VHH binders against ATP-dependent (S)-NAD(P)H-hydrate dehydratase. Designs and how they scored, part 3

Target 1, 310 residues: ATP-dependent (S)-NAD(P)H-hydrate dehydratase, of Phaeodactylum tricornutum (b7fxe8)
Amino acid sequence: MKTWNDGKTIAIERCVLPLDASLHKGSSGRVGVLGGSARYTGAPYYAAMASLQAGADLAFVFCAQEATLPIKSYSPELMVAPVYSASDFDPVRLVDDMVNEIGDMLPKLHCLVVGPGLGRCPLVMKAVARVLELARSQQLHLVLDADALYMMSLPVYRSSLKGYDRLVLTPNVVEYQRLFPKSEDNNGESMEDASDEELAAATIVRKGAEDRIIVDQRQVMSCGEEGGLKRSGGIGDVLAGTLGTFTSWHAILLDREAVSTEDLPLSCWTACCAVKRATKRAFDDKRRAMTAPDVLHHLGQALDEMTRED

## First folded at step 5 (VHH)

Design a18 (from g7 with S33R; framework vhh_7n9e_1)
Fold by ESMFold2-Fast, scan of step 5:
Structure a18 (fold): chain B 310 residues (1-310), chain A 124 residues (1-124)
Amino acid sequence: as target 1 above (310 residues)
Amino acid sequence: DVQLVESGGGLVQAGGSLRLSCAASGFTFSRYRMYWGRQAPGKGREWVSGISSSGSYIYYASSVKGRFTISRDNAKNTLYLQMNNLKPEDTALYYCARDEYPLWYSDEGSMDVWGQGTQVTVSS
């Protein structure tokens, strides 16, 4: 039920990084996207482009070598780095090399978005888990979407981020039920117990007609902005990337001592409002023909409109 | 101080070979992507080859692919370029550079440390 007008004053104050021409490139957010397998190149592209359209200065994509050329062909704005090859099946080398390649860049990032187009190769997931642990050790903000949410539903990976409060998870209803099998929205068919403690510190963005911001299984906010009638593929990736920008801005503002860690849910809510408003504009323009690129096209304009009355 | 020092250049005849070395100091070499570039008299800079921090990902310009081989020894903080079947058009000042941004084909804007270069001259 909460619309942008209900919270815009505090959200602009605490979540929106002001425009400053004196800052060098990269000062308004550096977002990494770890995803993109040979079969799924669109998802990391949508996430990375959404971060730029939302106002981040730099977007880096860490992906499979086989995904690199397609992603580079979609936009020259993206900095694309191959971090593994699907044709290289040495399990020890693949994990260590992937961790080292990504690890080189973690200190340069304000946020790492993990999961769009990642796939579910067990060796890749082992490397990703080590990257997540490394990111946590550096206090890097993390946004986990898509296949990274699948990883967090697995007992072997679930506990690695216990107590990490710079963590955002972006499940849809089905993914949420896998993360919390004993929640009130579970059909009761799962025999596995959820661990409330492992993910209690995370900010959860439960996607839907109304996006719900949840902390420790309690809804703290909701985004009830109208997003239009069409649910297009790739819009979830746009949200993940937009969250990358707003979590980067939270990291920057936190370092400036301008905000607290408790403002992260508000930053996530603001990103949800931006994507819903961009989707509404795109739907009004294209109706049934609306696709994720149309939402990307309207994202910057939606954010400008959201903030121009401050 | 952070430094890159190239060596191994010289005069060779067409069809000959040279091995260039770049000695890195003042930083943790094993954490950086490294590049070889060149500049011929009266021409702009051209990227020749690049190698990731681990050595797993390697780039070659089309003009040198199949003839040049880039490699690194992280234990010795040294970058190498093995140049075979050299052509007169390979005549240039060859320099190594450090890249802190993870691009497959890094441009000059992503390089933060450059060597002074070593001259390679290929006759006829």
Scores: ipSAE 0.000, ipTM 0.238, lowest interface PAE 13.4, mean pLDDT 83

Design a19 (from g7 with S53Y; framework vhh_7n9e_1)
Fold by ESMFold2-Fast, scan of step 5:
Structure a19 (fold): chain B 310 residues (1-310), chain A 124 residues (1-124)
Amino acid sequence: as target 1 above (310 residues)
Amino acid sequence: DVQLVESGGGLVQAGGSLRLSCAASGFTFSRYSMYWGRQAPGKGREWVSGISYSGSYIYYASSVKGRFTISRDNAKNTLYLQMNNLKPEDTALYYCARDEYPLWYSDEGSMDVWGQGTQVTVSS
């Protein structure tokens, strides 16, 4: 399957949450985004807004206290929670405080997107690792992007996700090679401890001109939808957030016993098709001037057109 | 039987103090962010203070910051508002509300359970 038309019948049946007059606020997807440091506020904003534009009811951002007001200033639609302080953090208590604040929210979410704007502070990464373990214990769907992918390149962090099949990773080609090394790096540094078996159960969305859906290092699907002639910064964050919505819908459909965990790759493929179609619409509208907000603006309409049978 | 019941209001002179309590029943209090709001005669509602379910994150309106202190006792299912250095402008019906979502940045539209309120009157 390369284009939406190749798989749309089965994808609509298994990956798209039906529109229903009986639905209430929060029932069509609650997506958390864990990221947003004081220096990187745009990425979690794009991810959270993409989840809303794709059809989730609620988007929550867990971020640095210093990032909270900037992110809220971008859109009043986002529910933003500070979970650590970047400027006056207590290194002894940061991990426990951050885990406790996020942990009680996890049962309220259908998916947690981790990584957009997160940064690489070692104590924050340690807290995030504990959150990932807690999310796994509660069977919460996870989408790992950006700095969370860097964490998964470290054996100490990815061992906790061994065998977890409600896990989506969104590497580009460079990030993919770091997650699944085939040879030692140029300095002879060994990545041998980064076992491929740790992430064998995960669904990998390898981003590119053609997005490849990979499970256990084997390509199972690809998205060859035409996205247009320009790729702007922030579109990767839009994909992460859109995946948040589609993995949330997968979680809801699993709870209804309407699908299996084996349908997660199809959900990821559907999200890729949606983002590429939104990008094509945005490019046709704006051409050289296209930016990530333009893709966000077209995401809902692209999905509406994808799912109509008229 | 979900209920919020406020108490502790009354008449106090300017510069005085009052402590309001909100007793919660019929739900797991420790899972919800809680808010204190007020409505003065002839005016709209104003959110005065909010506290996350854990107590770690607290919000105050600029009009009360430094004078009022919100707190909660999750073991006793009770929300508190300690009001110090009261001003005539603080005269209002004070009510507590439960946020449907546990995040303290939620807007007014997320409040799903409201108390009936307790009157606070501050004389000059």
Scores: ipSAE 0.000, ipTM 0.186, lowest interface PAE 15.8, mean pLDDT 83

Design a20 (from g7 with S53R; framework vhh_7n9e_1)
Fold by ESMFold2-Fast, scan of step 5:
Structure a20 (fold): chain B 310 residues (1-310), chain A 124 residues (1-124)
Amino acid sequence: as target 1 above (310 residues)
Amino acid sequence: DVQLVESGGGLVQAGGSLRLSCAASGFTFSRYSMYWGRQAPGKGREWVSGISRSGSYIYYASSVKGRFTISRDNAKNTLYLQMNNLKPEDTALYYCARDEYPLWYSDEGSMDVWGQGTQVTVSS
């Protein structure tokens, strides 16, 4: 499948949660976003807002204390929780406190998106690794983007997710080569003591002009929707958040026994189509002036048009 | 059954101190963010302090910051509010509440269990 029209019938049936007036608050998806450092507040905001615009009911942001006020100022719809502080840094407390604050919320989430704006502080990454292990033990869907992909390129963190099939990774071409140094695309030159087998169960969304959905090193689908001619850094964050919603819906449908774990790649492909279509609409509206907020603005309309019956 | 019971209120002179306690029963206390609120006659409800599940993150209203200290003992299922340098303006019914959501989401609609309150009266 290359365009939404090629696969829309099966995707609507298996990946889109039906609108239901009887549902309670949070029943249409609860997405957590773990990221946001003092230097990078936009990325977790774009991811969290994208999840809401795509149709999730609730979005939680777990971030640095220093990121909290900026993110809250961007939207009152987001539930923002500071989980560590760089200003009052205590290495002994940082890891345990961060894990405890996030860990208490994991049972209430349908998906955790990790990485947008996270940064690469070693103690924060240590806490995140413990959160990922806890999430896996609870069978929580995970979307790893940005700095979380860097963590997965490190042998010390990679092995804890071996065999986990509720895992989505969103690398660009460069990040993909770091994750899979033995692949043909890497010409066998890079070697970081990483094993392809550790992430064989994951669904890989390799971003590009055409997004490729890869499982066990084989491309199973691609999204060739026209996304417009302008590139923006925030659009990657919008994709991560949209994946958060579609993986949440996969978790809900899986719990209802309406779909299988093998439908996760289709859910990822659907999210890619939605973001590309929203980007095309934003580009047609704003042309050279298009930014990530414009894509956010068009995401709901794009999804409505994608899922509407004639 | 789920219950929150406050104690420790009373009459105190301006500049004095009181320690309030909130005893929780019937639920896993360590899974909830906890709050102290107050209501004075003729005024709306004011949330004066909140504490995260672990106790690591704390909120104070500007009116009490530097004078009140919130704490919790998860092993004893108890929430505390140490009130120092009390002012006549602190006179109110003080109650505790629980919330399943993160400390920083200020939605009163997500608070589902509230105590009956303990009266604090500060004389001039």
Scores: ipSAE 0.000, ipTM 0.267, lowest interface PAE 13.7, mean pLDDT 84

Design a22 (from g7 with S53T S54T; framework vhh_7n9e_1)
Fold by ESMFold2-Fast, scan of step 5:
Order: sequence, then structure tokens, then C-alpha cells
Structure a22 (fold): chain B 310 residues (1-310), chain A 124 residues (1-124)
Amino acid sequence: as target 1 above (310 residues)
Amino acid sequence: DVQLVESGGGLVQAGGSLRLSCAASGFTFSRYSMYWGRQAPGKGREWVSGISTTGSYIYYASSVKGRFTISRDNAKNTLYLQMNNLKPEDTALYYCARDEYPLWYSDEGSMDVWGQGTQVTVSS
């Protein structure tokens, strides 16, 4: 399949934010990560750190109050904001307060990654759905992973982002099947890759050994970079965070009128290539012992190599 | 029913070759990454090779690199392991496995279907 070397010229031109000595802090991307429940603190950490390692200037984590101290303890570089308390079960207060707290930050972000470590509390999901509506109204780029993909598979949330073209979904094969359940006509034909009209405008990154970039029911490109076959918990979070950076750069370039919304799939493909190359470096170093921190450690080096002049 | 059945093992002299096959049934084989693992008596499990859904990514343990070749035929729902220059240390039960998780989420628990294995014995 298509490797980074096959597409790097156009990808560097359209997806990589140019380096500038005059750049102010925050100019190279401000990524929010909405996730992190009391039980799941590692996932938002990996996503947020991956966004920084990929080249974003600032990373914010919006999480449960109970998750705040653990996440802060993992890295002082992250800006961690508690947006609800797991001990507060008042449904009116929880939803409204959480939406208000996050809503104040949305104008300051270039991308919001939603889902890593989020959990599936119904009240939290209701608040997140409202945040997604606000993000859409402000034309904020969204990357939905993990539990946010679960939300999009639920009928009550299915159509909330209909027609939104600044949206990236990152399902694995199982999550993809939940988003687009297999259907068969009278002939028994599988419709496994068919997209529902609600998600036709989204860019779908279907994760696997080969990552497939799907737009409007069609695979438009794939990332066939060699990554090694050792898999580790947390690497999906690294991809979500890396996508956060590349979608932030797409948002910045789109605002400068340097690219179009049609370039978002290429940005996603570039992020996939970066994570695959980082995974290969980590796998070559650690083999069967490779874990997500090893991939994270190699992400900056992989991206640097990818973007160097020939 | 989901099933993996290995074949092709046997007794072989050091320096010899064997080709293992793994026949998959009951699921869409082309949608899954596949692995070959081995276990010798009294030793832990070692994953020797893995292959992606399309064959674009291939893993080899350092102990077998350059000697073993993994491949798959999605039309035939079959996984292969070509073993060359066999050593006594390669003596083990060889089994194939299916990975249910995408590349990013694997751990030892991500292999959800295993075959029963085929014995490979290499005499010195």
C-alpha cells in the first residue's frame, strides 16, 4: 500500500504547519482533550502528551475532579482542568456546570479530542453531547475516539453531528461495526463499509495494521506504513492526540485560507503515518516488550525525520 | 463456530525446512491480524511471527528473523509459516492465533482465538 514516501511532498505542503521563528506560544496548535474519569486517567494523559510531542504548543485536559491530581502527577506540562465531580449526582447541576466550564475554553482551542478515558456515565455523556453541539457551532475541529465513538453509535446521539465536515472519528474494526452495523439485502450482500448519512461528512480513520481513511462511504487513502505487529494499550490514545495536532494545524491553515476542508483526510493520513513510524521505531527498540510510552517517546523523532528536506 | 487448525509439523533434521499451515473458519479471515506462537516444554510462550490483514506489516522475533517467512492467502483463509535452517532450539508446539484488537490496543489478552498447535521437533 501507500507509504509516507509516496505522499510526503503534498502532505508536507498541505498538512504540516510551517516553522516560523516569530511563532508565539499557542500559535502551533492548542489541543483540548475531554476525557479522564476517576477510573481512567492514563488515556487522556497519553492523548495530551502525544499532541505536544507531535508539535502542538499547548494541551488542555478536561476531566473529572478525581482524575485531576493523577493526571497532573504524570506530567507538569499538561494544563488540567476539573470540569465535574464524580461525587456530584445532581443531573441539572452536573450537565450545566460541565458544559459551562468547558464552553469557556472552546474559543481558545484549535481542536478538541473527545473520548480518551471518558467512561460511559449517562450524565457525563449528556454534557459531552452538549459540548459537541457548542464546538460545532463555533466550527471547532473534533476528534472522537474511544467512549465518544460509543456515544456516536447510540441512536440518541447518532445525528448530533450530521453534516459536520471538521469531524474525525477513529474507530477500530469493532467500533466501526458498531457505528456502521453490517446489513444484508435479500441477496445476503454485506454492507459492512456503508456509511449512514449522519456521518457522511466526517473523516473516518479506521484503525488497524493498515489504517483506512474513509470519507463519504469510500476509502480515499490508506496508511500502509510498516509499524510492527506488537500492539500495546494506550497507542490508540497516542494516535488520537497526534490527530489532535494535525487537525489543529488543518484548522490554522484553513483559517489562513491556505487549504480547504477537503484536505482534512490528508492531515489524518499524515498523523497515521507518523504514529506508524513511531511504532516501528519503538518496536525495533523493544520488540515484544514495546508499550505505549515507547511509542510516545519516539513520536517526535519520527515526525522530525518525516518532515526533513531530502 | 470460529476455528483455527494448524498442520505441517513433524520431525526434521537440523538445517532442514518445514512449512506450517493454519486453516481459519467461522469468521472473515481477511479482517484479522494473525500470529504464529510457539511453546517448548518447561518454557514460556514466544510469539515468533505476525502478519497484518493485507500482509503489509510483518513481525519476526529476533530468534527466527532471516530463517522464517510468514505469509497469508486471504482467498483460501490460510496462514503459513515457512521455516528454513531449523535449529534444535526451534523444537516446540507451534500454534496460530487471531488478534481481536487493532494494532494500538494489544496485550497478551488481545489474542482471542488459538489453534491447538502442531508439534515441530528438530533433531541435532
Scores: ipSAE 0.000, ipTM 0.123, lowest interface PAE 18.4, mean pLDDT 82

Design a23 (from g7 with T28R; framework vhh_7n9e_1)
Fold by ESMFold2-Fast, scan of step 5:
Structure a23 (fold): chain B 310 residues (1-310), chain A 124 residues (1-124)
Amino acid sequence: as target 1 above (310 residues)
Amino acid sequence: DVQLVESGGGLVQAGGSLRLSCAASGFRFSRYSMYWGRQAPGKGREWVSGISSSGSYIYYASSVKGRFTISRDNAKNTLYLQMNNLKPEDTALYYCARDEYPLWYSDEGSMDVWGQGTQVTVSS
């Protein structure tokens, strides 16, 4: 299926958490975003705000101390926690301190989005790797984007998520080739089974003009919704955050025994449709002037129209 | 029942020290960020210090930084505030609060459990 109309009936049934007037705070999804360094504060903000505008109740940002004030200044709706400092850390203790701080929140989350604005500091990546192991041990849904995808291209981190089926990866074409360098699409070389074994259970959202949903090297569906004609910075972060919400809803529905783990690709496809439709609305409104905040502004309206009865 | 009980307040001379304790019961103390706040007569509430659930991250208001030290003992379900070089301006009711979210977030609206407070009076 390529357009929202092709799959909307089953997607609404299996991927969209119903609006319920009796719900208390946090019951419609609690999304964490682990990212944000001193140099890259916009990306975690876009991801966290996208999760709220897509329908999650609460969004938490785990970031560098230096990123905390800028992110809080963008929106007071975000719960921002500094989990490390680049300038005042003790290298021997940084990893343990960061893991302990984030680890205390993991049981309260439905999904952790990792990577937007994270950077590539080796000690921070080591701490993130331990957080991913803890998240897996608790069966927490994970969305890995940006610098977290870089981590998954490194053998030292890749194997820790082998067989994890509550995992979503969001590579663009270039990132996809780095994650799966022996694919025929990469070099024209035949796939070696062993080289892709670690991530075979993950749901992969390969971004492009048409977003492709891939499981075990096989495309299972695609999103061909018309987006905007403008490429803009931050829209990938909006997708990561929107995936955070739909992945949280999958976790909630899975816990209620209403769906199976096999429905995760459909949830990812639904998020892609929402972002493409929001982008089209933003582009129709702003044309060449469209930026990521415009997509954020239209995300809730796009999702509402997608899920309303005719 | 979930409760927080402060102790250790009293009358002290300027330049003196006091150690406040907050005993937590009825919940998993180690899962929650904790805060010390204060309310002086005729003033609004001021957040003095906060500490993450693990103790790894700590906040101090600029008015107390360098003079006060927050700490916690998760095995004893107790939060502490060591107050040194006390000033008359530190006179206030001191209370501890639990953050509903086990993250450090200074939003007063996220505080779901409050103690009744312990009075600290600093004479000139």
Scores: ipSAE 0.000, ipTM 0.217, lowest interface PAE 15.0, mean pLDDT 83

Design a24 (from g7 with T28K S30T; framework vhh_7n9e_1)
Fold by ESMFold2-Fast, scan of step 5:
Structure a24 (fold): chain B 310 residues (1-310), chain A 124 residues (1-124)
Amino acid sequence: as target 1 above (310 residues)
Amino acid sequence: DVQLVESGGGLVQAGGSLRLSCAASGFKFTRYSMYWGRQAPGKGREWVSGISSSGSYIYYASSVKGRFTISRDNAKNTLYLQMNNLKPEDTALYYCARDEYPLWYSDEGSMDVWGQGTQVTVSS
């Protein structure tokens, strides 16, 4: 399946949470975004707002204390929680406090998106690794992007998610090569059996002009929807957040026994189609002036058009 | 080498039962949706039944719904088709196929591995 029209009937049935008047606050998806350092406040904002625009009810941002005021100033709809301070140099206290603050919220989430604006501070990465292990123990869906992908390229962190099938990774081509150095991809169809058991159970969204959905070194789907002719910063963050919503919906539908774990790749493909279509609409509207906020603005409209029946 | 090998066909009287098996090898069977198709002499192929990789989603053609049951044993890499209340119209070569995408089949073009088939003949 390459375009939305190729798979929309099945995707709507299996990946889109129905609108239901009986739903209470938070029942249409609760997405956490773990990221946001003092220098990188835009990335977690774009991811969190994308999850809301895609249809999640609640978005929580776990970030550096120094990032909280900027992020709150971007949108009052985000629930922003400071989980560490960049000025705290006590390594044991920083790690333990961060893990405890985030850990208290994990049972309330349907998906945790990790990486947008996270940075590569060793103590923060150590805390994130413990959070990932805790999330796995609770069977929480995970979307790893940006600096979280860097963590997964490190042997010390890579094995902690071995066999976890509620895991989505969103590498670009360069990041993919770091995660799977034995892989040789010739247009996504010529994939060797380079089975790295550590990430074999994960769903990989390899970003590009055409987004490829890969499971166990094999391309299972691709999204060839036309995006815009302009690339701008933050669109990858919008995709991570949109994946947060669709993986949350997968978690909800899985709990209802309406879908299986094998439907997670289809959920990821649907998110890719939504972001590409939103990007196309934003580009048609703004042309050279298109930025990530424009894609955010068009995301809800793109999804409404995608899921509307005649 | 990727292979699908069907067995269990034969001659059976109308109203009888037959159980087909499809042995898969050379790929991770547990990751793929599998299908049973059939083709009668001089006719086009018909998809009879399909099952998702976990077994949670099952499809039946209207012509066999209520009479046939598809199942899979992921530990043994084997697909099954239990055929009950067979009719002369069920006479065909039965073959199994792997869906290229391990999610759900949307059209015939997604099938990338096919078995050679096993003949089922139902006498009136």
Scores: ipSAE 0.000, ipTM 0.161, lowest interface PAE 19.7, mean pLDDT 83

Design a25 (from g7 with Y32W; framework vhh_7n9e_1)
Fold by ESMFold2-Fast, scan of step 5:
Structure a25 (fold): chain B 310 residues (1-310), chain A 124 residues (1-124)
Amino acid sequence: as target 1 above (310 residues)
Amino acid sequence: DVQLVESGGGLVQAGGSLRLSCAASGFTFSRWSMYWGRQAPGKGREWVSGISSSGSYIYYASSVKGRFTISRDNAKNTLYLQMNNLKPEDTALYYCARDEYPLWYSDEGSMDVWGQGTQVTVSS
C-alpha cells in the first residue's frame, strides 16, 4: 500500500469518522496539544490548527504562560491553557500545578499530541512524564513528536509506556536511530528486528520522502504519495496535528466497537496520505514560496477530495 | 520451534459440515495474520480465507463465501475454519499459514510458515 488509491476503500471505511445529524461540538474529536514554550510558539499552533483543519471539533493547547498570548494571536479558534511559567522558581509547585491542570482535561480529550515546541527543560519533562502516565491509565491515545521523542530516547521515561498500543511516535530518520540505536539503518530502511520491547506495541510513523508505518520494528505500510519539491518548517507539526485527528477518530470508533486497535497503523497511514496530498496542492499553488500555513489551508480540501464518494 | 499443526479433516457427505483447527506454537500467535489455503489433486494452491491478528479483517475466496467461517482464539493460539454445505469440489488438503503483515498490506508471497495440512474428502 503506497498511494491513497491503493488503500482508500478500506481506509475510508475504518479510519474516517462518519458524519451524521446528531454530531455536536466535540463529538468529531477533541485534540490536546502539549508543547508550546516561550521560544517555540509556532509548532503547537501548526499542530493544533492542523487537527481542526483535518476535521476535529476542538483543539486545546497546553503551553507555557509566556507562549499563550502569541498562540492566541495566531487563531482565536484555539483553546489555549497556560500550564506552567518560565518565571516559576518553585520546582515542586511547577511540576504539580502543570500535572493537575492538564490532568483535569485528559478525560475530555480523544487524543493528546505531545512535543511540538515543548523544549527540553528537565522540570517540564518531569511533569510531561507524569501526564503521559495519567493518559495511559485512562487509555488516551497519544501522539509523540519532536521533544517528546527525545524523552522516549531516555530510559527513565520510555519504560512508562511499555506495551501501550494507543501510542504513535513520529520520528524522522535521525530521531528513529536515536529511539532504536540497535537497528542498522545505513540505507534508510529498517531491515533489522530491533529488540526494544518497551516501544514494541507503538505505531511508528517514520517521516521521509516516503513515510513508513512501522510496528514492532517491521514496516507494515508506506505512504509514497507525492508531496512537493520544497521542504519547509512546520510541515512535521501539521502531520502531528493531523495524526491527532485520525487517532481521535480511531478512539471514537474503538468506543463504538467499529474497529480494533490494529487499525491504528492504517489511521496513521491515512493521515500521512492527507498531509502529502495537502502539501502537493500547496506546492502546486505556491511553488518555491510554499510554507506550512499553505499546507494548512489545503488540508481540509485534500481530505474532502480523498473521502468524497464520486 | 515455530509450528503450525492442522486437524479436523476427514470424510464427509456432500451438504455436511467439518470444523478445522490449526494449533500454533513457538511464536506470539496474537500478533500474526493467519490464513487457510487448500490444494486439490492436479491443481495449484487456492487461498480460501484469511483473518487479521485481532480478527477485525477477514477475507473469503468467492468459492467459499457464505459457506465457510474463519475465526481465531488468541488465548488458545488456535485458528479455526467452520465449513458448512460442503461440496465434492471442496475435496483438498487444507493447510494454515501465517503472515507478519496485516491483510490489507500483505500478499501471497509474504507468508513464511506453512502447516502440514489436513485432508478433507467430500463424497458425492
Scores: ipSAE 0.000, ipTM 0.157, lowest interface PAE 19.6, mean pLDDT 83

Design a26 (from g7 with T28R R31Y; framework vhh_7n9e_1)
Fold by ESMFold2-Fast, scan of step 5:
Structure a26 (fold): chain B 310 residues (1-310), chain A 124 residues (1-124)
Amino acid sequence: as target 1 above (310 residues)
Amino acid sequence: DVQLVESGGGLVQAGGSLRLSCAASGFRFSYYSMYWGRQAPGKGREWVSGISSSGSYIYYASSVKGRFTISRDNAKNTLYLQMNNLKPEDTALYYCARDEYPLWYSDEGSMDVWGQGTQVTVSS
């Protein structure tokens, strides 16, 4: 499927959580975002706000202490939790405290988005790896973006998610080549039937002008929706957060026995369509002045238009 | 059934100390952030202290910081409040409460289980 119109009937049925005025706060999705270092505060903000704009009820940000005030200053709607300090390089304390603090929240989440603004500090990555193992043990849906994709390129961390089918990875072309170097030759051509044992069960969203949904090295669908004509920073973070909402909805529908795990790629495709449509609306509104906050502003309306019936 | 039961209150002189306990039953205590609140005569409830489910994050109201210490024993399903250098202004009924969310999201609306309270009276 290339456009929303090609698959909207089945996608609305299986991927979109219906609006229900009787639902209490938190029942339409609780998304965590693990990221945000002192240097990179915008990325986790864009991801967390995108999850809310897409229809999740609650968004939690787990970040560096030094990132906490800037992120809170961007929006009072976000629940921001400092989970480590960049000044504290005590390896035992940093890792254990970070894992315990995030671990307290995992049972309350429907999805954890990991990576936006995370950075590549080895101690932080060690803590994140333990969080991913804990999340997997609780059957929590995971969306790995940005620096979390770098972690998955490392053998020591990659193997911890072997066979996990509630896992979404969101690489761009460069990140995809790093994750699957054996699946592409020196010319960038994909290798037929190359399987990577660790990530074979994951859903891969390979970002581009056309987003490709890949499972076990095979493209199962693509999103060819028209976006805006302007390339803007932060749109990848908006996609990660939107995926957080749609994977949360998949988790909720899966728990209701309304869908199967095999519907996760369709949920990812639907999120891609929503972001492309929001980007087109934002570009039509702002033209060359379009930025990621403009895409955020249009995300809810784009989703409403996608899901309403005549 | 889900319940919280406070104990350890009593009459104490200004400058004295008390240790409050809150026994939790009927739920997985180690999964929840816990709070101590108080209600003084003629006043509404005041949030005093809170602790995350793991004990890694602890917060105090400015009125008690440096004098009170919150702690928990997840193996015993028990929450504690060590109160030192007590003042007449600390006279109140002290409640423990269970929060559905971590401490940084907490407001009164997120607290879903409350204890009956234990009376603390500080004489001058």
Scores: ipSAE 0.000, ipTM 0.234, lowest interface PAE 14.0, mean pLDDT 83

